# Ledger of designs, part 216: VH-VL binders against q9umr5

Target 1, 268 residues: q9umr5
Amino acid sequence: SYKPVIVVHGLFDSSYSFRHLLEYINETHPGTVVTVLDLFDGRESLRPLWEQVQGFREAVVPIMAKAPQGVHLICYSQGGLVCRALLSVMDDHNVDSFISLSSPQMGQYGDTDYLKWLFPTSMRSNLYRICYSPWGQEFSICNYWHDPHHDDLYLNASSFLALINGERDHPNATVWRKNFLRVGHLVLIGGPDDGVITPWQSSFFGFYDANETVLEMEEQLVYLRDSFGLKTLLARGAIVRCPMAGISHTAWHSNRTLYETCIEPWLS
Short names: E, the ipSAE of ESMFold2; O, the ipSAE of OpenDDE; V2, 0.75 times the mean of E and O plus 0.25 times the DockQ between their complexes.

## First folded at step 8 (VH-VL)

Design pg22 (framework fv_nofazinlimab; at its last fold request DockQ between E and O 0.87; V2 from the best seeds 0.84)
Fold by ESMFold2, fold request of step 11:
Structure pg22 (fold): chain C 268 residues (1-268), chain A 122 residues (1-122), chain B 112 residues (1-112)
Amino acid sequence: as target 1 above (268 residues)
Amino acid sequence: QVQLVQSGAEVKKPGSSVKVSCKASGGTFSSYAISWVRQAPGQGLEYLGYIIPLFGTANYNEKFKGRVTITADKSTSTAYMELSSLRSEDTAVYYCARGGYDSYGYEPFDYWGQGTMVTVSS
Amino acid sequence: DVVMTQSPLSLPVTLGQPASISCRSSQSLVYSDGNTYLYWFQQRPGQSPRRLIYKVSNRDSGVPDRFSGSGSGTDFTLKISRVEAEDVGVYYCMQGTQWPFTFGQGTKLEIK
């Protein structure tokens, strides 16, 4: 039988958005228990990410307990950051495949098509002023906002991303790295036509330098220092990179070719 | 020359709700935190919550147990605070306030509304 | 919640004399970015509060230079070098480091 699948949605999202993904799983892996977590839906997805992590942790514990052979995570957009934090804070997780579906793993620096209603005017160069304050850090978008032109403010003020990336020292860094490294596979999915995740290479742990030139995962300090285990995972053969062009941000969970190519092989 | 103008005084019965408005003029609105603070007669200040209209959602003080709803309309530069299931201890002056920016961040409570008296009486 | 404790709660002062208000927090107000999010407000009788001091010691625009703020960590002070009649009112400290952000109880300044 197939390991249970837990689905974690993204910003301004709900469980209904995954109806096509559920259909694909049912067709290729009949009998798979799939749970789409119905927490922090819609505007509740702007709650602080640590609050979301705690809520999702409480929801996944009983599912993992009933599946001692392991579970899979499929985590979309902002949800991929929630899931990565879960892997770090849970001493006892049994996740085999962590499937990160167009998630801003190294952060976000863009006011693009999907977030247009959130950013009615271009503000990316100035958003650091409120995001890197205690008032801004109470909202999820600011928890992973990464202004490459104010990296010092990011490193010191981020209450979430700088910590789970091991970019700022904290007492839990060693334990979080150990926990994260218990994952079986890290499957990274995204592509150049996403239109929301900026840079789109954030979904593969790439990000801008100060000149807005994208540095790939292997060029990032977090990889080179192995701050939370990326280098170890890659050396173990546990990182799968599955880029796909032609998919917009809202279509990742409703594209059959993407599912068959990038998701299906990892749902043992 | 930023000005915050609040709606007028309200007299309400216990169990009902009240919605107070706060209209901003003379400046921009959407990228600032709009805070709501109340003051019962003869007492201190109590922070209810705030909204950053750009994000379209509010952060609430848990003390109010889901009785407070804070919203904003960017097109009219107006924030709203609604308090439901009113009790006599909710009798207070309700203030809105807008922050501002310094060189590297946000500074709270730069401008204050005139206050709205809400009286809850049987 | 971070508890903010002001002392004294009532401060009668002779006109022209200095005044000092203490504010103590239950934990450090130094945020991860190195800033200390400690604020002082004045509320004159019948008026809305106004901000006097932001981030411990920075005087707001239009605030007389007889007002000054100081302190670090958990202990903070607002000073008025020469109290004037218009200084009558209630003074509040507030922390902005940990949500929910909290006010002190207030210090009522009055002329004796």
Scores: ipSAE 0.744, ipTM 0.891, lowest interface PAE 1.4, mean pLDDT 91
Fold by ESMFold2-Fast, scan of step 8:
Structure pg22 (fold): chain C 268 residues (1-268), chain A 122 residues (1-122), chain B 112 residues (1-112)
Amino acid sequence: as target 1 above (268 residues)
Amino acid sequence: QVQLVQSGAEVKKPGSSVKVSCKASGGTFSSYAISWVRQAPGQGLEYLGYIIPLFGTANYNEKFKGRVTITADKSTSTAYMELSSLRSEDTAVYYCARGGYDSYGYEPFDYWGQGTMVTVSS
Amino acid sequence: DVVMTQSPLSLPVTLGQPASISCRSSQSLVYSDGNTYLYWFQQRPGQSPRRLIYKVSNRDSGVPDRFSGSGSGTDFTLKISRVEAEDVGVYYCMQGTQWPFTFGQGTKLEIK
C-alpha cells in the first residue's frame, strides 16, 4: 500500500550496498516495492553523468507508470546528481519524496581518504586541468568537480553540474525548472563526518568561495536567482534538511538511527 | 623530455587477440590521457579510445566496444591496448599518444609512440 | 559522430608556392567553454604523426611560421605560405569537441 521506492547508487558502488536500507524499509513499511537500480556499477559509475541519466531514465519510466499515486527516490552520493537531472528532464515524473543521501549537490573539491585510492598524492589543486576539457568531461567525477579557485573554468566547461544547477544558461532551463518543481519533498541528508563529500555542506547546497570558506544555500547565487527552484521549494515548505554527525560516507544507507530520523518519515 | 616506446610488430591469425604496450618515460604518467589511434595501410587515422590512468578506467569508441580493452599500470608507467576477435580489416599500425598541459589547460597528442604494426593474416 | 571532410585529398604543389587544405565538420566545433577543439597533424613518410596546430590557430613549438591555421564553426583551413621539400606528407584535421573524436581522411601533399 506504500508508494514504490527507487534507489540510485553512487560512485564505485552497486545495488549490494543497500541491503540494510531494504531491511529497514521492509520493517517499517511492509509491502513497499523497492527497486534498487543495478546500472552503472563499479567503474561504470565513471561514465558521463548524462549517459547515466539516460540509462536510469529508461529504467524508472515503467516503475513510475505503474504507480499513479507517486513514487519516492532515494539517491546516494553521486546518484543524487543523477536524480537531480532525472527530475528536470522528465516532463511527467510523479516523484513525491526525493531523498538525497550525502550527495555533492554543489560539486566536489577535495582529496578525501576515499579519493586517495584514485589520487596517490593530493591532486585537488591540479585536477581542474584535465577535468575542464572534453577529455575529462567524459568521466562522471569531472562532471561535478567544482574547483573554487577556477570557478570560471567550472562554469564554462562543466557539461553537467553547472547546467543542472542553472549556473550556466541552457535552452531547456525553464522546462527543467518547471519539471523539478513538481517534486513533493526535497530531503537533504549529510554530515560533517562523511569523510568523502568535500565540503560536506555540498549535500545541502552549500559550497566553498574562493577562500575555501563555506557559504550556505541561502547565500548561493543559484538560490538567490531561484535558477532551478530551490527558493520556491523552500518557500513552499518542501525542503527538509537532516544533518547528522558521526556517519561516514559508506554508512548513510546502513545506519538505523539515520533511517528512522531522516528517511522513514518521508516514505508514505 | 617525454618518450613513448611501443612493443614490437605482431603477426596474428583471424579470431585471435593482440596486446600492444606503450611505456612512458619522462614526466608524470597518471594525470593525462593516453590515446590509442590506428592507421590501416594507405588509410587515415581512427580513434580507438583513451585512458586517464589516474581514474583507472578508459573511454572507448563505440565502433570497437566489446573488442578493445585499454588498461594502464602506474607502477611501470605502461599503457596497454588489447584488441580481440581479430579480422583482416584490423591490419594497421597502432599508435599510442599522450597529451600535455599549457597555461590554459589540457592539449591532446603532444607526444606519439613510434607505432606498432599488427598484421592479421591466415 | 562528427564527420570531418578534407579537401583536396591530393595536393600537388610547386616548391615555394602556397598550399591550402580545407577541413569541414558536420556540426559546430565550438565547445561550451567557447574554445574550438580543432587540431592539425602532419605525417611525414614512415613517421608517426606530429601535432602542428592546436585549437584552430595555435602553432606548436618548433613548427615554422609558414604554417597557419584559421577558421570557425564548421569550416577550417591549414595554409603553408611557401612549401618546402620537407613539407611532403599527409595532413590530418581532427575534432576534439565531441566524443568520439574524429579525423579527416587526410590530404597528401606532394611536390610536382
Scores: ipSAE 0.761, ipTM 0.888, lowest interface PAE 1.1, mean pLDDT 90
Fold by OpenDDE, fold request of step 11:
Structure pg22 (fold): chain C 268 residues (1-268), chain A 122 residues (1-122), chain B 112 residues (1-112)
Amino acid sequence: as target 1 above (268 residues)
Amino acid sequence: QVQLVQSGAEVKKPGSSVKVSCKASGGTFSSYAISWVRQAPGQGLEYLGYIIPLFGTANYNEKFKGRVTITADKSTSTAYMELSSLRSEDTAVYYCARGGYDSYGYEPFDYWGQGTMVTVSS
Amino acid sequence: DVVMTQSPLSLPVTLGQPASISCRSSQSLVYSDGNTYLYWFQQRPGQSPRRLIYKVSNRDSGVPDRFSGSGSGTDFTLKISRVEAEDVGVYYCMQGTQWPFTFGQGTKLEIK
């Protein structure tokens, strides 16, 4: 019997977005119980991420309880951050594979076509003004906005990403790290042709430095300090990186080749 | 010069809805939060919610239990506040206000509308 | 919700004399960024509110220097060094640190 799969959607998404993924899972792993969580859909996905984490937690707890052998998480885009936080706050989760599907794990600092209406080119450099305020932090987008040119503001005002990354000291940092490390495998999926996640390496915990040079995961302070367990996970062979070119952001959950190559191996 | 001009006074029956508009002029619209605050006669100020037009959605005070809907039209630089299931206690002057930026960051309530009196009576 | 408590609620003042309004919050208003998002507003009779002070002690442009804000944590004060006739109105403190943002009850300043 296959372990249950829980799917968490991304920004402005709904459960309907994953119809192809469900089909793929059903075909390749028949009998798998797949639950696409239909919470915080559409514009509600702009709610604060901690609120979302709480909502999704309430939904996954019963599922996990019924699956003592463990579950798999497939978390898409913004959902990947929600899931990472979820695994950080849950001291009793039983997640075998955490599949981060094109998620801005190290934050977002871009104005791509998909988000052009939210982030026009002229606004990327100024979004920190509203996002790093109490008013802005009530919106999910600001919760993982990572302005490399305003690191101090990010570290101090980010109410979500900086915390789950352990970049800002907080009382739960050690516990969250411990909880997150309960995961069996962290599967990181993304690619250069995503067009939304900026930089696309964010899906692999890469990100801009102050000069907007992309640094790899191993060069990040969160890794070097092992602030939430990346270094530990890597050391024990628990991190899988699966980059793929030629896939747009909205196609990660609907590409058969991607599924077979990057997702399916971790659903057993 | 930034100005906020609100729609005119409203008289409504209990159970009905009212929609107040707030048109901003003299500056950018999308990157500032527009707040809605009300004041019952002889009473203090109450924060209803605010919208960042860029994001297209609002943050609401849960006290209003979903009766308030705040929207924004970027094309017309107009914010709207709709209050449904009106009650007598909803009688108040409703204000819109827009934030601004200074050297320290974003600050709310830099500019205020003139207020819109909404009277709910049977 | 953060409760903002102002005192006094009524403040009769003689022209030219100083005035002081207290605002206390039910919890610290220090945000993660180290700022304290405490605001003071003035509302003259028949007018819209006007922001006087932002982040505890920063005076808005056009606000006379006779207005000053101070405080930290949970205790804040608005002072008027010498009250003028135009200062008549209701003054509100507001916290913008934790949603929902909340106002004090207001302090009505009147001339004796």
Scores: ipSAE 0.926, ipTM 0.967, lowest interface PAE 0.5, mean pLDDT 95
ESMFold2, look of step 10: ipSAE 0.737; ipTM 0.881
ESMFold2 (binder alone), look of step 10: mean pLDDT 91; pTM 0.927
OpenDDE, look of step 10: ipSAE 0.908; ipTM 0.960
ESMFold2, fold request of step 11: ipSAE 0.730, 0.735; ipTM 0.887, 0.895
ESMFold2 (binder alone), fold request of step 11: mean pLDDT 90, 90, 90; pTM 0.922, 0.921, 0.922
OpenDDE, fold request of step 11: ipSAE 0.925, 0.925; ipTM 0.968, 0.968

Design pg23 (framework fv_nofazinlimab)
Fold by ESMFold2-Fast, scan of step 8:
Structure pg23 (fold): chain C 268 residues (1-268), chain A 122 residues (1-122), chain B 112 residues (1-112)
Amino acid sequence: as target 1 above (268 residues)
Amino acid sequence: QVQLVQSGAEVKKPGSSVKVSCKASGGTFSSYAISWVRQAPGQGLEYLGYIIPMFGTANYNEKFKGRVTITADKSTSTAYMELSSLRSEDTAVYYCARGGYDSYGYEPFDYWGQGTMVTVSS
Amino acid sequence: DVVMTQSPLSLPVTLGQPASISCRSSQSLVYSDGNTYLYWFQQRPGQSPRRLIYKVSNRDSGVPDRFSGSGSGTDFTLKISRVEAEDVGVYYCMQGTQWPFTFGQGTKLEIK
């Protein structure tokens, strides 16, 4: 039988978005127990990411306990950051495949078609002013806002992403790295036509430098220093990169070709 | 010149709800946090919550969570605070206040509304 | 929650004399960015509060220089070098380092 699958949704999203994903899993891996977590739905997805991590942690513990052979995580968009933190804070997780669907793993810097509703005019260059404050850090989007022109502020004020990426010191960093390294496979999915995640290479641990030139994962200090285990995972053969063009942000969980190519092979 | 103008005094029965408005003029409405603070007669200040209008949602103090709702209408530059299931202990002056930006970053409470007295009595 | 404790709660002062208000937090107010999000407010009778000091020691425009803020970590002080009649009111400290943001209980300054 197949390992259970736990699905974590993204910003302004809910379990309803995953109906097609569940159909695909049922067709290719019949009998798989799939749990789509109905926590922090809709506007509640703007709650601080550490609050979301705590809530999702409470929900996944009994599921993992029932599956001694392991579980798989499929984590979409912002949900991929929640799952990053879950894997670090849980010293007893039994996650085999962590499948990250177009998640801003190195952060977000850009106005997007999907998020333009949040910003009546472009706030890209000025969002750092509110985000890098205690007021802004109580909203999930500010927890992973990564302005490459104010990297000092990001490193010092980010209460979430800079910490889980090991970009700023934390007393728990060594334990978080050890826990994260328990994962069987890190499957990274994303693409140039996403239209929301900016830069799209953030889904693959690439990001802008101060000149807005994208540097890929292997050029990042977090990788080179192995701050939370990326270099170790890559050496182990545990990182899978699955880029695909032609897929918009809201379609990653409902594209059959994407599923067959990037997700299906990692559901044992 | 920045100005925050609040709605007038309200007298409410226990168990009802009240909705107080805060209309902003001057400055940029969407990008500032708008905070709601209350003060019971002869007592100190309590932080209810705040909204950043561009995010479309608010952050609430756990003490009031489930009873307080803060919203913003960008087209009228007006923030609202609604408090439900009113009790006599909710009798207070309710203030809105906005933050601003300077060379040091975001700073809260640079301008305050005049306050709205809400009296809850049978 | 971070508890903010002010002392004294009642502060009778003679006109022209100095006044000092203490504010203590139950934990450090230094945020990860190195800034201390400690604020002081004045509320005159019948009026809305007014921010006097932001981030421990920065005085707002229009606030007389006889007001000064100081402190670090968990211990903070607001000083008035020469009290004037217009200074009568209640003074509050507030922390903005950790949500929920909390106020001290207030210090009532009165002319004796």
Scores: ipSAE 0.730, ipTM 0.878, lowest interface PAE 1.3, mean pLDDT 90

Design pg24 (framework fv_nofazinlimab)
Fold by ESMFold2-Fast, scan of step 8:
Structure pg24 (fold): chain C 268 residues (1-268), chain A 122 residues (1-122), chain B 112 residues (1-112)
Amino acid sequence: as target 1 above (268 residues)
Amino acid sequence: QVQLVQSGAEVKKPGSSVKVSCKASGGTFSSYAISWVRQAPGQGLEYLGYIIPILGTANYNEKFKGRVTITADKSTSTAYMELSSLRSEDTAVYYCARGGYDSYGYEPFDYWGQGTMVTVSS
Amino acid sequence: DVVMTQSPLSLPVTLGQPASISCRSSQSLVYSDGNTYLYWFQQRPGQSPRRLIYKVSNRDSGVPDRFSGSGSGTDFTLKISRVEAEDVGVYYCMQGTQWPFTFGQGTKLEIK
């Protein structure tokens, strides 16, 4: 039978958003046990990412324990960062496919349509002021805000992303790397028409340099230094890149063509 | 110039709720963090929580989680602190305070409101 | 939670003489950015607190130069070089390095 699938939602989201994804999985892999985690829904998604990681960890432990053949993770938007950390902090995870749906893996820098609704005037150049402080770091958005014009502040003040990406040293870095490397497949999904994740290449571990020129994963120091295992995973053939144009941020979990092309092949 | 003006004193019965306002004037409201601190008669300061209006949400001290709600209305530059299920131990002066920025980054508590006395008695 | 301990809790002082208040934290207050988020506040009778010192040693605008802050790691000091009558009040240290942010018990400065 098929391995169970665990779904982790994104910012201001809930399990309700995944009804189409569940329909697609049921059609192509009937009998798959899919659990969409109802934790940190709505405004609770703004809680610090380490707090969310702890809560989601407690929820996934019994699911993984019941599935000795392994499980798959489908993690949407901000949820992809939660799943990155889960794979690092869990000494005993048995994740086969980690499917990252348009997640800002190298961070976010932009006040796109979704953020503009939340922030009615441009906040792009000013968020660094509050985000890179203990006050700001108690909110999930600030945990992965990555201002390329203040990279020194990001590196020093980020309590989550800079640590999990190995961009700043941490006592647990070696253990986190070993744990993350146990994943079977890292499936990266994203695209230029997302409209929220900025730069969209963040979903593929690309990001802005100081001139806002996007550098791809292979040009990033975290890859070159193999800080948490990206270079090792790529050499092993375990990284899958599936970019798709024409998909807006809220449509990644409800587009049939995307599902068939990028997700379905990895749900054994 | 920045000024924080709080609503007037309240006398409440046990089990009820109270909502204190803090109106900011001067500066850009949404880019500041606004903290709420209380002080029981003759006692020290206790941090309740804070809101960053630009993020649209607040962070609460676990001691008060479930009873305290902090909100902000950007159109009126007003922050609110609501405390429910009031007990006699909640009798205190409640302060709002703003943070700001200097050359070294974000600094909290550069301006304080005048305080609002909340008395919980039968 | 980080516990902030002040000493003394009562500080009687003669006008014109120096005064010193200690603040100790149960954990280091150095944040990952290298900054120490330690603050000193003054509360005069019947008034709101006001910030005197931010990040250990930086004096706020309008605060007299007789006030100074020092320290590192877990041990911090607020000094008043020559106490004046208007300095009467309660002084609080606060840490902003780790949530929840916490205050010391307060030190009541009184004129003898």
Scores: ipSAE 0.708, ipTM 0.875, lowest interface PAE 1.4, mean pLDDT 90

Design pg25 (framework fv_nofazinlimab)
Fold by ESMFold2-Fast, scan of step 8:
Structure pg25 (fold): chain C 268 residues (1-268), chain A 122 residues (1-122), chain B 112 residues (1-112)
Amino acid sequence: as target 1 above (268 residues)
Amino acid sequence: QVQLVQSGAEVKKPGSSVKVSCKASGGTFSSYAISWVRQAPGQGLEYLGYIIPIMGTANYNEKFKGRVTITADKSTSTAYMELSSLRSEDTAVYYCARGGYDSYGYEPFDYWGQGTMVTVSS
Amino acid sequence: DVVMTQSPLSLPVTLGQPASISCRSSQSLVYSDGNTYLYWFQQRPGQSPRRLIYKVSNRDSGVPDRFSGSGSGTDFTLKISRVEAEDVGVYYCMQGTQWPFTFGQGTKLEIK
């Protein structure tokens, strides 16, 4: 039978958003047990990411324990960062496919239409002032705010993303790398028409340099130093890149062609 | 210059709720943390929680979680602190405070409101 | 929670003499960015608190130079070089390094 699937939602989201994804899985892999985690829904998604990681870990442990053959993770948007941390902090995870669905893996920097809804006056150039403080770091969006013009502040003040990416030293870095490398497949999905994730290449571990020129994964120090295992995974043939144009941020979990091309092949 | 003006004194019965306002004038409202701190008569300062208005949600001290709600109305530059299930131990002066920016950093408690006395009396 | 302990809690002082207040934290207040988020506040009778010192040793605009802050890690000091009548009030230290943010008990400075 098929391995169970665990779904982790994103910012201002809930389990309801995944009804189409569940239909697609049921059609192509009938009998799959899919658990969409109903934690940190809506405004609770603004809670600090380490708090979310703890809560999701507690929910995920019994599911993994019941599935000795392994599980798959589908992690959407901000949820992809939660899943990154879960795979690093869990000494005993049995995840086969980690499917990262348009997640800002190298961080977020941009005044998108979605962010303008949250922050009506453009905050892009000034958000670093509150985000890189203990007050700002108690909110999830600041945990992965990555201002390329203040990279020194990001590296020193980010309580989450800089640590899980190995961009700043941490006592647990070696163990986190070992744990993350136990994953069978890292499936990266994203695209230029997302409209929220900025730069969209963040979903593929690319990001802005100080001139706002995007450097791809293989040019990142994180990759070159193999800080948490990206280079090792790529050499092992375990990284899958699946970019798709024409998909907006809220449509990744409800597009059939995307599902059939990028998700379905990795659900065993 | 930034000024924080709070609503007037309140006398409430045990079991009721109180909602204190803090109106900011001058400067930017949305991108700073607005903190709520209380002080019981003759006692020290106690941190209740704070809101960054642009985030649309607040962070609460666990001691008050479930009873305190902090909100902000960006259109009127006003923050609110509501405390429910009031008991005599909640009698205190409630302060709002707001930070500022200095040398690439956010510095809290740069400006304080005048305080609102809340008395819980049967 | 980080516990902030002040000493002394009561400080009678003669006008023109120096005053010193100690603040100790139960754990280091150095944040990951290398900054120490320790603050000192003054509360005059019947007034709102006023921030005097931010990040251990930086004086706020308008705060007289007779006030100085020092310290590192877990041990911090607020010093008034020459106490004036206007300095009467309660002084609080606060840490902003780790949530929940916490205050010391306060030190009441009185002229005697």
Scores: ipSAE 0.647, ipTM 0.841, lowest interface PAE 1.7, mean pLDDT 90

